# Miniprotein binders against Mucin-6 (MUC6): the designs that were tried, part 5

Target 1, 185 residues: Mucin-6 (MUC6), of Homo sapiens (Human) (q6w4x9r395to579)
Amino acid sequence: GHCSLEGGSFVTTFDARPYRFHGTCTYILLQSPQLPEDGALMAVYDKSGVSHSETSLVAVVYLSRQDKIVISQDEVVTNNGEAKWLPYKTRNITVFRQTSTHLQMATSFGLELVVQLRPIFQAYVTVGPQFRGQTRGLCGNFNGDTTDDFTTSMGIAEGTASLFVDSWRAGNCPAALERETDPCS

## First folded at step 19 (miniprotein)

Design B3
Fold by OpenDDE base, look of step 20:
Structure B3 (fold): chain B 185 residues (1-185), chain A 80 residues (1-80)
Amino acid sequence: as target 1 above (185 residues)
Amino acid sequence: GPALLRLILKAFKLERKAERLEELAKKLGDPELAERAEELKERAQELFMRAMERGDPELLEELEELLEELKELLEELRKL
């Protein structure tokens, strides 16, 4: 399954359902029993401009009982400190430079993350077949059915992305909006 | 700008700083300072989670306070 976070506010689920939203919050991208130690992949969105509609992905965070990794445009911080040079290994996770503009997080448990740093901070999540039907979050449920991708954290299928996205907030944040965005935002 | 990210990173870095100070205190054989460092680390962890959750206008002030306390702890450790 491939999930993408592109163009600042666009998401394509594992089931290839595209949607967009404006939010300034931390959202759960991926939860699964296949992630060890109650692991979760999260996305941090913040304002990218002066307008409230100018929001963009600013970081990807992996959290578990054992690991904490923050990947941002300018730096990577882990339990073992700041990764000033790559590759950087923490337990079963390795972060390394894939290209001059791309970082990759490889894991031993079937999760792979590619992050484009420039010119736009974007993320691409890949999970193995063992994750089928066992994923939750903004990346959807990876069951081959796009119609139920907007299932909330409470197990309710929503018709709009905003309510779906809001259900996956890490905490109290402004409600997500489905307003049109500039392609560059 | 990405103010939230800055808070998240700041909190995380403070947590790491506290952890290093705890290790230093243990190496220097001062359990009291080690315990204090641990407490500060736990506070940093909480602040990190708050940063992740957003919705806390006082977070920056608390992070700054934590930083000052960590600096004080470091100074005490340097005297050993």
Scores: ipSAE 0.591, ipTM 0.830, lowest interface PAE 0.8, mean pLDDT 92

Design B5 (from Z4 with R54Q)
Fold by ESMFold2, look of step 21:
Structure B5 (fold): chain B 185 residues (1-185), chain A 81 residues (1-81)
Amino acid sequence: as target 1 above (185 residues)
Amino acid sequence: GPALLRLILKAFKLERKAERLEELAKKLGDPELAERAEELKERAQELFMRALEQGDPELLEELEELLEELKELLEELRKLE
């Protein structure tokens, strides 16, 4: 399965359902029992322009009980180093520079992340077939049915991307909630 | 502004610095300074999670205080080298 996070805050789920949202927060992108040590892939979004409707992906975070990896446009920070020491390698995870503009995180557990650093920070998530029907978060549930991809963290299928995305915030983001659309005056 | 990512990265970098100082304190055989480094590392880990989950502007001030404590610890360790 393939999930993408592209410019303009566009997301395409593992079941190919596209949506867009305007929010500033850390969101759960992917959770699954197939990720070891309670692993989660998370996406950090922030304001990207001068208009109140412009937000963009600024970082991707992989977090588990054993791993902490933050990938942003200008920096990569891991348990054992920073961007100047790529490739980063553990028994299960390798982060390396795929090209001058792309980084890749490859894993032994069926998760692959490709991050485009330039010209726009974008992310592409690939999961193996063992994840089918066993994912949750902004990338959807990977069950072959787009009608329930907007399933919230409480298990409720929503009809709008905004309610779905809001439910997958990693925690509270009071400033993001209060300033989501920036007043025009 | 882009304060959320800045806080996340700052907290993680301070955690890495605290871990380095803990390793140094253990190599120098000073368990009191190693314990202090471990405490600062745990505070950095807590601030990382708060930055990741909340994005609170007050976290920057807490992170700057933690940085100052780490600088003090480094100076104490340098006296033992």
Scores: ipSAE 0.638, ipTM 0.836, lowest interface PAE 1.1, mean pLDDT 83
Fold by OpenDDE base, look of step 19:
Structure B5 (fold): chain B 185 residues (1-185), chain A 81 residues (1-81)
Amino acid sequence: as target 1 above (185 residues)
Amino acid sequence: GPALLRLILKAFKLERKAERLEELAKKLGDPELAERAEELKERAQELFMRALEQGDPELLEELEELLEELKELLEELRKLE
């Protein structure tokens, strides 16, 4: 499954459903029993301009009981060793510079993350087939059905992105503005 | 500017600082200072989670207080070197 966070406010789920939202919160991108040690991938969005519609991804955060990794445009911070300089390696995670503008987080448990640093901070999440039907968050449920991708944290399938996105916020944030994109785009 | 990100990173860096101080305290053979460092690390961890959750106007002040306490701890450790 491939999930993408592009253009500042666009998301494409593992099932290839595209949608758009404007929010300034931390959201759960991916939770799954397949992630070890209660692992979760999160996305941090913030204001990128003066208007309310100018929001963008500013960081990706991976959290588990053992690992904490924050990838932002200018730096990568981890809690498992000295990670001032890349590559950074743990027992099952490696973060390294893929190109001058791209970072990659590789794992031994079927999660891959590519982050484009410039000119726009964007993220691409790839999960293995073992994750099918076992994912939750903004990236969807990876079950091959786009119609139920907007399943909230409470297990309710929504017809629009707004309530779906808001259900996956990490805490108290302003309500997200939602605009669904054309599936053919 | 991403104020939220700054808070997240600040909290995380303070946690790392506390971790390093804890290790230093252990190397110097001072378990009391090591315990203090661990406590500060735990506070940093909590503040990090609060930063992720947002909506906490006191967070910055608490992070600044934590930083000052870490600086004090560092000075005490330097006396042992």
Scores: ipSAE 0.643, ipTM 0.849, lowest interface PAE 0.8, mean pLDDT 92

